# Ledger of designs, part 15: VH-VL binders against Uncharacterized protein At4g14100

Target 1, 181 residues: Uncharacterized protein At4g14100, of Arabidopsis thaliana (Mouse-ear cress) (q67yc9)
Amino acid sequence: DEPVPTPWPHQFHALMFMNYSGDLSMIDLWYDWTNGRNFNIIQEQLGGITYDLEWNNGTSFFYTLDESKSCRSGQLEVGILRPNWLDGAKYLGQQNVSGFLCNVWEKVDFIWYYEDVETKRPVQWIFYTGREAHIMTYEVGAVLEDEKWQAPVYCFNKEKKSLSTKGALSEFKGYKEKAAL

## First folded at step 4 (VH-VL)

Design x06 (framework fv_nezutatug)
Fold by ESMFold2-Fast, scan of step 4:
Structure x06 (fold): chain C 181 residues (1-181), chain A 121 residues (1-121), chain B 107 residues (1-107)
Amino acid sequence: as target 1 above (181 residues)
Amino acid sequence: QVQLQESGPGLVKPSQTLSLTCTVSGYSISSRYYWHWIRQHPGKGLEWIGSIYYSGSTDYNPSLKSLVTISADTSKNQFSLKLSSVTAADTAVYYCARQLDYTSGKWFDPWGQGTTVTVSS
Amino acid sequence: DIQMTQSPSSVSASVGDRVTITCKASQGISSYVAWYQQKPGKAPEPLIYSASSLQSGVPSRFSGSGSGTDFTLTISSLQPEDFATYYCQQYHSYPFTFGQGTKLEIK
């Protein structure tokens, strides 16, 4: 009777507008469950590009390709989001968002998820932290070329690993842990 | 290295507007980061005043109501604080500071050395 | 607003002592807490972030722990340069708030 959230396709590309307390970015999300990998290419509104490359075995790289050639790497206990990560979400009814009539679900203290009633595409999601992702494009079955899923060589330099700062990695760890619930 | 330096009048009369400027060196404020104002009352703790993002978006402490304005001048690599209708309670050391990271890193590093402001007739 | 309450307000200790400072949040803030050291006439300097992560360049005698509402800063073997005021800060929610401070004094 109540709508259930649509499992994510095994592969898709989405262009997302991200808003976090007025902090704006555009993200190219390449979700690839089939190959156990996930890629967020983050373009700050007026700034540089940050690459968030994650593997289902928990290996994650957060790096830049600018002259600084920075890289942070970590090993997370959980991998990328599974296609059915919204299983068990509580239905909250319908709401119009960004020109779409949406079914809305909540995983308490984690996320609100908005899905188009007609097409079943995600329209937006809002994390409990206030971070909002607005889904501008959604291309089911799109796959980024294999050679693009390679962290740069400086990510494997032991000096760069030893720098270990949390920042964005800590926030994303929290989201993945809550998604696993 | 990023360095922050506060400047402004050390003495302000009650009911006037306090104006302070933070000059940033070693990094462009027109690039990403949040830039903050924090104050410390004599013999008391720290109070967050507000912040500005490089895009011009601002956040203010609600306890200061509509009295606060933070703005940026990217041509001078500066951001500024205006606090209107000051009283003796606004006597404090004022610091500017950079937020370390835009996601979960909302602690402050580096800080300016601080500038003392006394509100007195 | 989230209230941050430190305990004790002051502590007297000798070089070599283990010192513990506690910080309590009025609501759950996960691990979004930082600790600062402030010496007289100086700006605060970060020591710990994300409740337990040591800031680069900070001596290993400093450590942080806790999650949710209860947080602790520990100095395992006090040195002369450690006599200062210590502040906790939550960065879970706006407005960001600080504890009232703990003054660490020489005996």
Scores: ipSAE 0.000, ipTM 0.455, lowest interface PAE 16.1, mean pLDDT 84

Design x07 (framework fv_nezutatug)
Fold by ESMFold2-Fast, scan of step 4:
Structure x07 (fold): chain C 181 residues (1-181), chain A 123 residues (1-123), chain B 107 residues (1-107)
Amino acid sequence: as target 1 above (181 residues)
Amino acid sequence: QVQLQESGPGLVKPSQTLSLTCTVSGYSITSGHYWHWIRQHPGKGLEWIGSISHSGYTDYNPSLKSLVTISADTSKNQFSLKLSSVTAADTAVYYCARGDYRSTKPLYYFDYWGQGTTVTVSS
Amino acid sequence: DIQMTQSPSSVSASVGDRVTITCKASQSISSWVAWYQQKPGKAPEPLIYDASSLQSGVPSRFSGSGSGTDFTLTISSLQPEDFATYYCQQYNTYPWTFGQGTKLEIK
């Protein structure tokens, strides 16, 4: 009998430590399937805060609130991750990670996903690029207030929408597209 | 070309701590993979001791967990094994090895190995 | 722990022979098996991973097969440099475990 990955709850908050080749960041992940939205608030160790606001209709905004007033926006073919996005993942067995005994699954060329055997909480996931997310807190049912899900006005100044195909924004877009498979 | 090389004393007295170091060249230990210690007792098969990830997380064989510490020195591109309270049963050839990220389970099979270092526990 | 049992423990063969080594897991491990070759005085070297995938640089005379609990390493035409001890390893269930080894000797 092979274990199956636990579907994500319809709403949760997670504080994540992200490590990619020595580039460290802390991410507040607000997942909200019920309202069709997802928010990553990214604090780089050596930098400012970047806001990654995504809607299930494919609308996405990647912005900063500093004096640069940067915003990239676009319409993606895929929306946010569905709760059962790990359906069809291949079971790889068990591994100890950070003191947790985990069941491990893979979606080939996309992600390795680590889940605590006892509590079923996510412990870690590693993207095929080597980007490693460590789940520090996991609060099932937590919801960010509606007022906080608002992109700045400068995200709407462009008549045509286009997201950069380079850098972290392109990388995260790729993850969403692979997760939809 | 990735290369691993073990170093440490060939003779250790009973009850002391065995200390071995693995020097990695051709790849940075912080760039990826898991880095492992494996031993082979005279006339016996292979036994996995433990590992350290590229991000510094350690995992130890439950049979040895109370006796084993693995650590990394990123400035020297090395990782090290300390095995406390050794006995004659710890006499073995000790290997360091890399877990391969290229398989569908990259943490568990070993694609590069050091040459091995013989450790004898004797007074 | 998953126990890996190899058969035979030793085998004698001649150059040009087809040699088959079997590895049995105490419970199902899907296809998560690797095979290693160890020559006297040397470290083990990987031959096969994921039960049947050939490691880069390994001659095509080596092949692996199997799933679940029964796995096989085959050398289709034995060469002088192939006389060694062969080990299987499972990586389905923590902790990782190895077979006891099969020693391949010249007849």
Scores: ipSAE 0.005, ipTM 0.480, lowest interface PAE 13.9, mean pLDDT 84

Design x09 (framework fv_ogalvibart)
Fold by ESMFold2-Fast, scan of step 4:
Structure x09 (fold): chain C 181 residues (1-181), chain A 123 residues (1-123), chain B 107 residues (1-107)
Amino acid sequence: as target 1 above (181 residues)
Amino acid sequence: QVQLVESGGGVVQPGRSLRLSCAASGFTFSKYAMHWVRQAPGKGLEWVAVIWYDGSNEYYADSVTGRFTISRDNSKNTLYLQMNSLRAEDTAVYYCAREKAYGTSLSYYMDVWGQGTLVTVSS
Amino acid sequence: DIQMTQSPSTLSASVGDRVTITCRASQSISYWLAWFQQKPGKAPKLLIYKASSLESGVPSRFSGSGSGTEFTLTISSLQPDDFATYYCQQYKTYSRTFGQGTKVEIK
C-alpha cells in the first residue's frame, strides 16, 4: 500500500547537475553493480575535471588528469551502493519537482530521495549536508567500456595521499558509511 | 553580515489570521533550511516549523499542524508563516532562525536568529 | 515527539562558581543536541552544537558533554555576563524540541 522505492538497476548511466552552497558541477555517473564498480566524472563550473573511481572491495581513487596530476587513494570501510540501498527509507508522501510528480523518501541523517511516480526514474536526491543532485538523464543498462575503468599510473606511486583528510573527502566517506547502514 | 529580520506581528482577535515575514540578508538564503520558533511571555522556547532550502519539505509542531503554513520565496530572500485560526495560546514572540551544517557531519543546528516579532491574540 | 527535560529549573550561583545544567531526552538522540543562552529581551544565542562542539566566539569556560539520553552543559568559572536562561534542543528529528530552560541567577 505505501510506496516503496524502486531498487536501482544493476547498470545505468546518469548525467546529474549538482548544487552545493552555490558550487555547481555536472556529474557523469556510471553505476555498474554487476562488475562491482562505480565512476563519477565531475566537471566543476569554476574548475577542472575530477575523476572518482570506486570498487566494491572498498578501493577508491580520486584523481585529476590536468597538469597537477593529483591522486588520492584509499580503502573505504564500505564499497559501492547496493541496488537496494534505499531499503528502510521512510516514506514522506508526494511532491512536485521540476515538472515531475514524485514519491519522496528519507534515510534519516543521510538523504532525501525523489522518484517520478509515472516512470519510476530518480528525479533528484539531496544529502543532509545540502548537496543537491538533479538527475538530467537516466539510461538503464548503459555500460562504460572496461578500458575506461583504469586509474592513471601515478595513483600507484608511493607518495599517494589519503582519502580520509579534510573537507569534501571526509564528507564523501561519511555518505558511503551512512548508505551502508 | 548575516541578518534575519522578522515583521508582521501585532494584536489580533481569536479565530483571525496573521502572516509573518522574515527577511534574510548577508548569505545565500536559497541554500539554508529555515525555522520558526516562538516564546510565550515568561515561558520557554517552543519550536514551530521548518522548511527545507527549496521548499520541498516542511515539518510542524503538533500544536500548530493544520493551522499554520510555513513557506518561502527564494527570489525575495524571505521566509513566511501563515497563521490561521489563532488562539490565545499562540500569543508569543516569533523568531526565525537559520539552519547550519556541522563540519562534515550530516546534522544541522540553528546558528543565526532574528530579534523576533510579537504576536498577541486577544479580544 | 522527543521530550527534553532540564534540571534544575533555577539555580543561584556566584561569580567564579562551577555551574552544571543537565538535559534528558525521552529517546536516544545520539549527540544531536545544541545549547542556547538567552538574556531578557534578547534572541537566543547558540553556545554548543553536536553535544560538545563550541560555537565560534563562545568562551572556552563553556563546555558540553553526553550522548544518547543524558547531556550536561558546564560553565567552569561563572562570569557576570553568564547570568541568563539556558536551553537544550534536540535535532535528531526534523520535528525539533527544546527543554523548558534553566535560569542561572545571582546568589
Scores: ipSAE 0.000, ipTM 0.461, lowest interface PAE 14.9, mean pLDDT 83

Design x10 (framework fv_ogalvibart)
Fold by ESMFold2-Fast, scan of step 4:
Structure x10 (fold): chain C 181 residues (1-181), chain A 122 residues (1-122), chain B 107 residues (1-107)
Amino acid sequence: as target 1 above (181 residues)
Amino acid sequence: QVQLVESGGGVVQPGRSLRLSCAASGFIFSNYGMHWVRQAPGKGLEWVAVISYDGTNKYYADSVTGRFTISRDNSKNTLYLQMNSLRAEDTAVYYCARGSQKYDWPHAFDIWGQGTLVTVSS
Amino acid sequence: DIQMTQSPSTLSASVGDRVTITCRASQSVSTWLAWFQQKPGKAPKLLIYQASSLESGVPSRFSGSGSGTEFTLTISSLQPDDFATYYCQQYRSYSPTFGQGTKVEIK
């Protein structure tokens, strides 16, 4: 029988290398299904640190802590990925990637997902757009402290723009293209 | 089990055209990038061209750019190489080879066809 | 293009000998290197991928090592079936490039 993709643990931390058509970044990904939240802390090779804080109710903040005090916030139509988000994925077989023998699955028109046969850890995933997320470390059960999941005060000092408007959707696509997930 | 079979080689005059085919069996052809590699008589291996799993991306060796066109028909599990403006230096055995799966890390050519000889001479 | 240079170009050996073939890349290819065996009139056969990983069905007497710009293929105890030409190939970037080949001949 075909191998079945492993559901994600309810909480984990991953340090990741992201490559999107030569644009390189390092991402601290904090996945926290238990508390309904997800955090990408993105260090761009040519740029500063961008924070992508998302809640399962659809609330999303994209901000910087530098002098610009930039913050874009809004209500997304979808929440964070469920632990079993790979349900229904199409099995593609085995491949060797970065020294790991992987089982590979495809979520059609979305993503290719690579999982280590031995440990069941994610090794990489690649979006249909060519964006590549390479998992360097994977810490099951790791949880970022509650106080760290707070958007800066300046995210609340200005009127929020909806990420579902046409202009905001274009901006949302740019933000999500930087995130690991 | 897994097999690639080339055809279409032969003797052709300089300046003419020839089309090679490579029939794949025993694997899901549409999941793999495919390559052409050639070998001139008594010489080493030279990479010629690659085509992505879905046919949308193609890359060529400088020596054949503008003259050769790689294509595929996933419904027929067949890879093609259209060779135009043939030169004496294109004389070689042409192999098709299986490449990487969809947007995977580059992978070595693990399956090769038997080769088809193309001789460009008057 | 990344240039691949093999040494020696020709090697004479006897059955039971330890044979080592070297491959040098003009630029780092990390571990994106494969070794192929080719017998006269036949297609190349993959032996080693990712510099040191043995392809399924290949005898354990074959091994690969190296990273960056220097790579070696070793046959620990040469057998009659091993007299062939061996090629290294980098696949770090398209265009993939091959070494010129090393012919292993009977002494």
Scores: ipSAE 0.000, ipTM 0.462, lowest interface PAE 14.6, mean pLDDT 84

Design x11 (framework fv_dusigitumab)
Fold by ESMFold2-Fast, scan of step 4:
Structure x11 (fold): chain C 181 residues (1-181), chain A 123 residues (1-123), chain B 111 residues (1-111)
Amino acid sequence: as target 1 above (181 residues)
Amino acid sequence: QVQLVQSGAEVKKPGASVKVSCKASGYTFTSYDINWVRQATGQGLEWMGWMNPNSGRTGYAQKFQGRVTMTRNTSISTAYMELSSLRSEDTAVYYCARGHDYKSSGPFYFDYWGQGTTVTVSS
Amino acid sequence: QSVLTQPPSVSAAPGQKVTISCSGSSSNIGYNYVSWYQQLPGTAPKLLIYDNNKRPSGIPDRFSGSKSGTSATLGITGLQTGDEADYYCGTWDSSLSDYVVFGGGTKLTVL
């Protein structure tokens, strides 16, 4: 019978390189289903560090810690990706990617997902928009300390701007909607 | 207005097959999964499987594997569930229900239900 | 093979509050979102709660849901005679290849 994608562990850390039409970033992904939270720490090649902090109840913050002290926050209708978010993906066969023999699946109009045949770790995923994530490290069971999941105080100010559907945040919103709802 | 309208009651003999239809209206048929759930008299809900009307992909509960087939006809926005090798224990009300996502994912929750089709298996 | 466990019946007087429990395991409730359905006598089930604690349009705020660990609860406040029904919890079970499972149902009587 066809291989099925491996459910994500309840907690893991991954270092990813993201390429979108030559726009490069490095992302520290802290996935924590157990505590209902997800954190993307995004280092842009031509910019600063952006923090994407998400809670399973839909509370989300997209902020910077630099001089601008920017923060966008809001309530999304969807929470973080469920561990079994790849359920129902279409199997496409095997490909060699970055030195790994991978099983490949797609969710139509959303994503191609590449998983190492031997270790079952994710190797790569590519969004239909052309955004390519290359998974450099994968640490099952790694958890970021509770203190680090704190949005800055300025995220709670009256003048904070609501979440935008443009740019990377727009893609992250679509990503969650496709996988969860 | 979202509606799922099912075919009428059926009486079948043991060993026969039954095919129940579920006609969707008020939304884009291919955008939501169709699930089938049955309920014997005085008993609880039992999930049978799901069908993605866009792709035709299906998933069946292990108990019904090999006896159930779920299909659709997109030109008339209609889903079908066929159950073969009927036994008296298959006597139940059969419901179709809309799952919240068509994206080839497994079912999650059911926001609209058909009125039910009573299937009686007797000799 | 996993079945979610609900009490077979609960009862309370009009205006009171009641809680219906739904107990499972890590592979179903522990891992996944829970939904709740109301079935009035002679009718099809109706979605009451989805994604643990969210209400569809048209469901009054007297109905609430919550989840803790491997258990979920449906809360009903300000009970009305029209709330007499069977209530079912539902989720999917990852150990059964992500097949949907329902609780055994709870009959609510308003006395």
Scores: ipSAE 0.000, ipTM 0.470, lowest interface PAE 14.8, mean pLDDT 82

Design x12 (framework fv_dusigitumab)
Fold by ESMFold2-Fast, scan of step 4:
Structure x12 (fold): chain C 181 residues (1-181), chain A 121 residues (1-121), chain B 111 residues (1-111)
Amino acid sequence: as target 1 above (181 residues)
Amino acid sequence: QVQLVQSGAEVKKPGASVKVSCKASGYTFTHYDINWVRQATGQGLEWMGWINPNSGATGYAQKFQGRVTMTRNTSISTAYMELSSLRSEDTAVYYCARWSKYQGTYGMDVWGQGTTVTVSS
Amino acid sequence: QSVLTQPPSVSAAPGQKVTISCSGSSSNIGSNFVSWYQQLPGTAPKLLIYENNKRPSGIPDRFSGSKSGTSATLGITGLQTGDEADYYCGTWDSSLSTGYVFGGGTKLTVL
């Protein structure tokens, strides 16, 4: 019988290396299904830090804490990924990646997912767009303190560009191309 | 109406296995995870694990790992919980409960009526 | 045994207010949303509070929840005889990869 992907733990922290056509970044991914939230803290190799804070009700903030104090916010139709988001994925067989023997699955038109056969940890995932997320560390049960899930005040006290309109959704896709998830 | 209906009471001998069913209606069965929770007479609630009815993926409480098996049959919208190697301390009411519809907020919003399992010689 | 501590019982008169505590640790209540469940005698539990302080549709506003640090509280005002029940707090334990935990339960008597 074909292997099925392991559901994600309900909370984890991963330090990840991102490569998108030579644009490199390091991402702290804080996945927190329990509290209905997901956080990508993105350090670009040739740039600053950007924050992608998403809530399960679809509220999303993409912001910086530097002098620009930029913030884009919106309401998405979908919330954060469920622990079982790989349900229905097509099994593609085994591959060796970064020293791990992996089972590989595909969510068609979205993502290829690589899972260590032995430990069941994610090793990498690659978006159909060519964005490659490599999992360096994987800490099951790690949770970021509540106070750190706070979008800055300037996300709320200025007219913000909505990510929910058709034009803004194209920009949102660009922002999400920087995120690990 | 959204509801979960469980199978009837069971009496088992020590060492036997029991399989409790939980039939869902009034919602899309494959879209919501099902939890299993037990309660011994006069005692509190104890979480046993959950199943994703779409994929069949499961997560079990450490205490029950190796003795519990959770499955489902999507054609009849039914989840199952099988507990093996029964001991007298497994005597309890067993509940199935749907993971909350409030997206990741770890509350159980729809509960079955419970199935009494008695383990005695 | 439960990892979340509740008082075993609490009592008050009709019309009064009562508070039920739930004490945990940084890995459970301190890190995660708390839910509360009401179990009337002979019935299955019912979700009363989710995300620390939110009520599902149909739950009256005399029920409230709060969380501070590693403790949570359920408040009930305007007590009615129909509120006699066992009350359970519940939350995810981050130290357990697949671990939801309940408190030991509090029996509320309205006399």
Scores: ipSAE 0.006, ipTM 0.563, lowest interface PAE 11.2, mean pLDDT 85

Design x13 (framework fv_dusigitumab)
Fold by ESMFold2-Fast, scan of step 4:
Formats: C-alpha cells, sequence, structure tokens
Structure x13 (fold): chain C 181 residues (1-181), chain A 121 residues (1-121), chain B 111 residues (1-111)
C-alpha cells in the first residue's frame, strides 16, 4: 500500500531553480518523450545561456549561441529518461517542502524525488552529489515548436566537433548509462 | 590549443606555506573548473580539490581541509593552490587539471606539467 | 587507501593484449562515468578514455574502455613498448558530496 511515483507525462515543460553548493542557475526543461527528445536551456546566475539538446537515439549537442559559437556534440549509448524512470524507487514517507506536502522516494546512491501529494507534480529532486533542482512551474502537455529543436550549423563543423556532451543534469546521463544493460 | 602552464619547483622548510600557480590559455578560463591533484614520488594520484573560476567557490578533499586554499585571478587566467603548515609528507608533484564548469562529472581533459614541491629541513 | 581497486601491475609481450580492472561501488563507478589516465615515466597524466568507453582525439583505437555495474575495464591490444606506463582509473564519488577518486594505479610492463 505504499504510494508509487507518478510516471512523467510524455510531454511537459518546467522551469527549474538549480542549486549546487551555491552555484545557481535557472533551467528551462522541455521533456518530449513522444518525439524522442529533451531540451535543457540553462541560464547561469553569473553567465550566459547554454543549450543542452538530446535525442533518444543518443545524439546530443551542448552549445552556446553567443560570439564563442561553442558546441560539443556526441553519441551517447543511451537515450532520454523514460517516463517510468522512477520504477523501483524506495518510498520514504511524506515531507513538507516549499509549501507542498510531498511523497518522497529514493533511488539509492542516485536521487531523492519529491512529488506533491495533491497534484502529483514534481516539487524538487536532490542528487546524492548535493545538486538540488526546485521545480517552479510544471506544464503538462506543453511542447516547444519543432524549429527550436535544431542545433546550430557550427555543431556540424569538423573543426569544432567534440566526442561527447554533458548537460546541467549530468547525473541523469550517468544514471541512464548505468541502467543500460 | 589548450594549455595549462604551472610555476617552477619550490623548496620549503617544514611549517612554511607554498603557493603554486597554473596559467590557462587557449580556452575561456571561467568555463572550466580547475582541479588540483598531487603525487608523491612513486605513489598514486591524490585529488585535493576543485575551484570554480567563475564564482571562486571551492571544494576540498577532507584530508586537506584547513590547510589548502584554492583561488584564481580571472584577469590573467591563472589559478592558485596554497598549502600551509608544510610537512615532509607534502613533498610531491602538484598538478592542475581542468574539468568543464558546472559539470563535475566531466573528465580531467588537460593537465599542467606539474610543480615539484620539496619540503626539507 | 584508494577507494577504487586496480591490480598493482600487469605485463605482456609486444603485440599481445592486456586488460586492467578497476573496482568500486555504487556511489562512484556504479552511478558515474569512468575515465582512464596514462602516465608515462616523468610526465603528467594524459586522458586516455572518458565516459566509460570514449577516446579523445589522437588516442588510437587499440585502447578501449568498458563498464559493468561497479567495475570498469581498460583494454589495450597490439601492445607496444611505448605503452609502458602507469594507468589510473578515476571517477566522481557521490557519497560525501562530489569528490574525485582515483584507482591505486597499475604499472604496465611490456617485455
Amino acid sequence: as target 1 above (181 residues)
Amino acid sequence: QVQLVQSGAEVKKPGASVKVSCKASGYTFIDYYINWVRQATGQGLEWMGWMNPKTGNTGYAQKFQGRVTMTRNTSISTAYMELSSLRSEDTAVYYCARTYSDRLTYPFDYWGQGTTVTVSS
Amino acid sequence: QSVLTQPPSVSAAPGQKVTISCSGSSSNIGNNYVSWYQQLPGTAPKLLIYDNSKRPSGIPDRFSGSKSGTSATLGITGLQTGDEADYYCGTWDNSLRAHYVFGGGTKLTVL
């Protein structure tokens, strides 16, 4: 009779406040399982905007649109998180956080996940590394326009290509790699 | 061409402090954390800590907390590691190495050449 | 001691294959990418493998990496005398906030 975590909707948009040992950023998360893609638009408190664009076939780009024209690209062995990625999580009970009464689960050595009891929305998650994601908005069914899911042409320039990419949610990338057995 | 160039060898007496520099070139300095790793003669690699050049924030290995300070000067793209209360056991080669900023899970993709610090009476 | 366990030494003849193991736990190898570093005598370490299995530009495909559960393996085929070096695995450990851990190192001797 323990609560089970709610699978993620196939498409959603969330604004997240990220805190890691005082390093602060705002992340604009577009999750799109239906089209096999995921986008993190990362605004650092003391920096510019970085784009972390991922496809379910493992193709990934991590880039900036400023004068630096930086791009790291690569092929991951695993795709984006599945909607049911929290399957098998250990239930820890209820806790009040940020004005929400939450059910709390743990994937051991990876993450604590907090979900609003009433609405089933994610409220926050905290990686074992100490990185905290606070979910400010949550828009089920929201989809970013198709033209926005395009890496810049310089991501395909041989002089600037990199062998791998990692985004603001690098802990999820490590977890997916571990889960691919 | 990414390069990390460290300061020259130092000889110090027990109880003194040493400050090693690491000058970065060929990339945007503030976009990569600087890590410090040491290696005593014939021994393995030992991680000492990281420094975020954008914020100045640091994280130190428990063994070095209270004795190490990691700083930077962004105007000259240079990182510093100062180790105080030196003992003979601190005799080692000290390396700086970069990791992508805000992505501590990235590897140490470029390393400095190393700075030999000898602590002797 | 080191958190990640490697054999202290391995040896083989030129042209042969060796594998070097690196064993850890869920908080490090189990939940993080593994890198391998080559240290030639008298030089700084050099990144050899990252993200478990990927090679930086300039690293020949004789070097390979893999990860299974809480263990990682470095493979070297077609051994050359220039491969004589110390090899270190490394990864981040989640248990006491993010901190980096290295294996104890493996000395490769090519006869």
Scores: ipSAE 0.007, ipTM 0.553, lowest interface PAE 10.7, mean pLDDT 85

Design x14 (framework fv_fasinumab)
Fold by ESMFold2-Fast, scan of step 4:
Structure x14 (fold): chain C 181 residues (1-181), chain A 122 residues (1-122), chain B 107 residues (1-107)
Amino acid sequence: as target 1 above (181 residues)
Amino acid sequence: QVQLVQSGAEVKKPGASVKVSCKVSGYTLTELSIHWVRQAPGKGLEWMGGFDPEDGRTIYAQKFQGRVTMTEDTSTDTAYMELTSLRSEDTAVYYCATVKYRGSSWPYFDYWGQGTLVTVSS
Amino acid sequence: DIQMTQSPSSLSASAGDRVTITCRASQGIRNYLGWYQQKPGKAPKRLIYAASSLQSGVPSRFSGSGSGTEFTLTISSLQPEDLASYYCLQHKSYPWTFGQGTKVEIK
């Protein structure tokens, strides 16, 4: 029988190394299905820190905490990725990646997903756009303190802007919309 | 079942243009990405360019930028590669090859045309 | 541009021999590497994709390994029909680039 992908745990923290055509960043991913929220803290190699805060009701904020006090906010029609978002993925076989023997799946037009055969942890995923996420750490059950899930006050005072469709985070927003159908 | 059939050999003079066709059968062209690869006599394979469905753009190798145009006629399931301002060093076999992104784990060349010999001589 | 260097340029071996062809990328390409076989007068055929995955219909004597910058194509027991040129291809970034090729001849 073909292996099926492992559903994501309801809460986890992952430190990811993101590579897109040589543009490098480090992302702290806090996935929290239990409380209906998802947080990406993005450190660009040659830039500042950007925060992507998403709620399961579709509320989303993309902001910086530097002197620019930049914030984009919007309402999406879909919530955060469900734990079983890989349901229906096409099995592609096994590959050795960075010392891990992985089962590999594909969600067509979206992503290739690599999972360690032994531990079932994600090892990497690659978006069709060529953006590559390498999962460096994976801590099941880790939860970020409630107070950290607060968008800055200026996100509510600034003129409402459309959410950015550029960068690694836009792929998950597009996929969430498709998955809701 | 999927088959790529290319147009016949051509002989051109320096400065002329050539347009090579690649007809797709057994599959819908809109579900494939066509790339072009050439091979000079006794030499290796050289990627020229192709359509990237992820970006929605046609990408050309810098060496051919400004001289090559790759187009598709979906109504006839035919792809074209036109190379202008031909030089003797453009003498080569030109291949079309498909990259099947949809339903494929890796965008590698799956199917190849038989090749079209283009000879450029004065 | 990413440069792909193959070695050896040519080799001659006997039926049943184990043959190894190496491909080196000038920068990291992870597993975005395919291997192609081209018999005289014919179009290339893909043997391996994603560095180590065997293409459907290709004999199991062919295998690929490696990641990053160092890649190997192995033919575990060379057959007469394997007389061909072999090429690696990286597709991590544009422009896609082939190695120079390795000619395999049977003694």
Scores: ipSAE 0.000, ipTM 0.457, lowest interface PAE 15.1, mean pLDDT 82

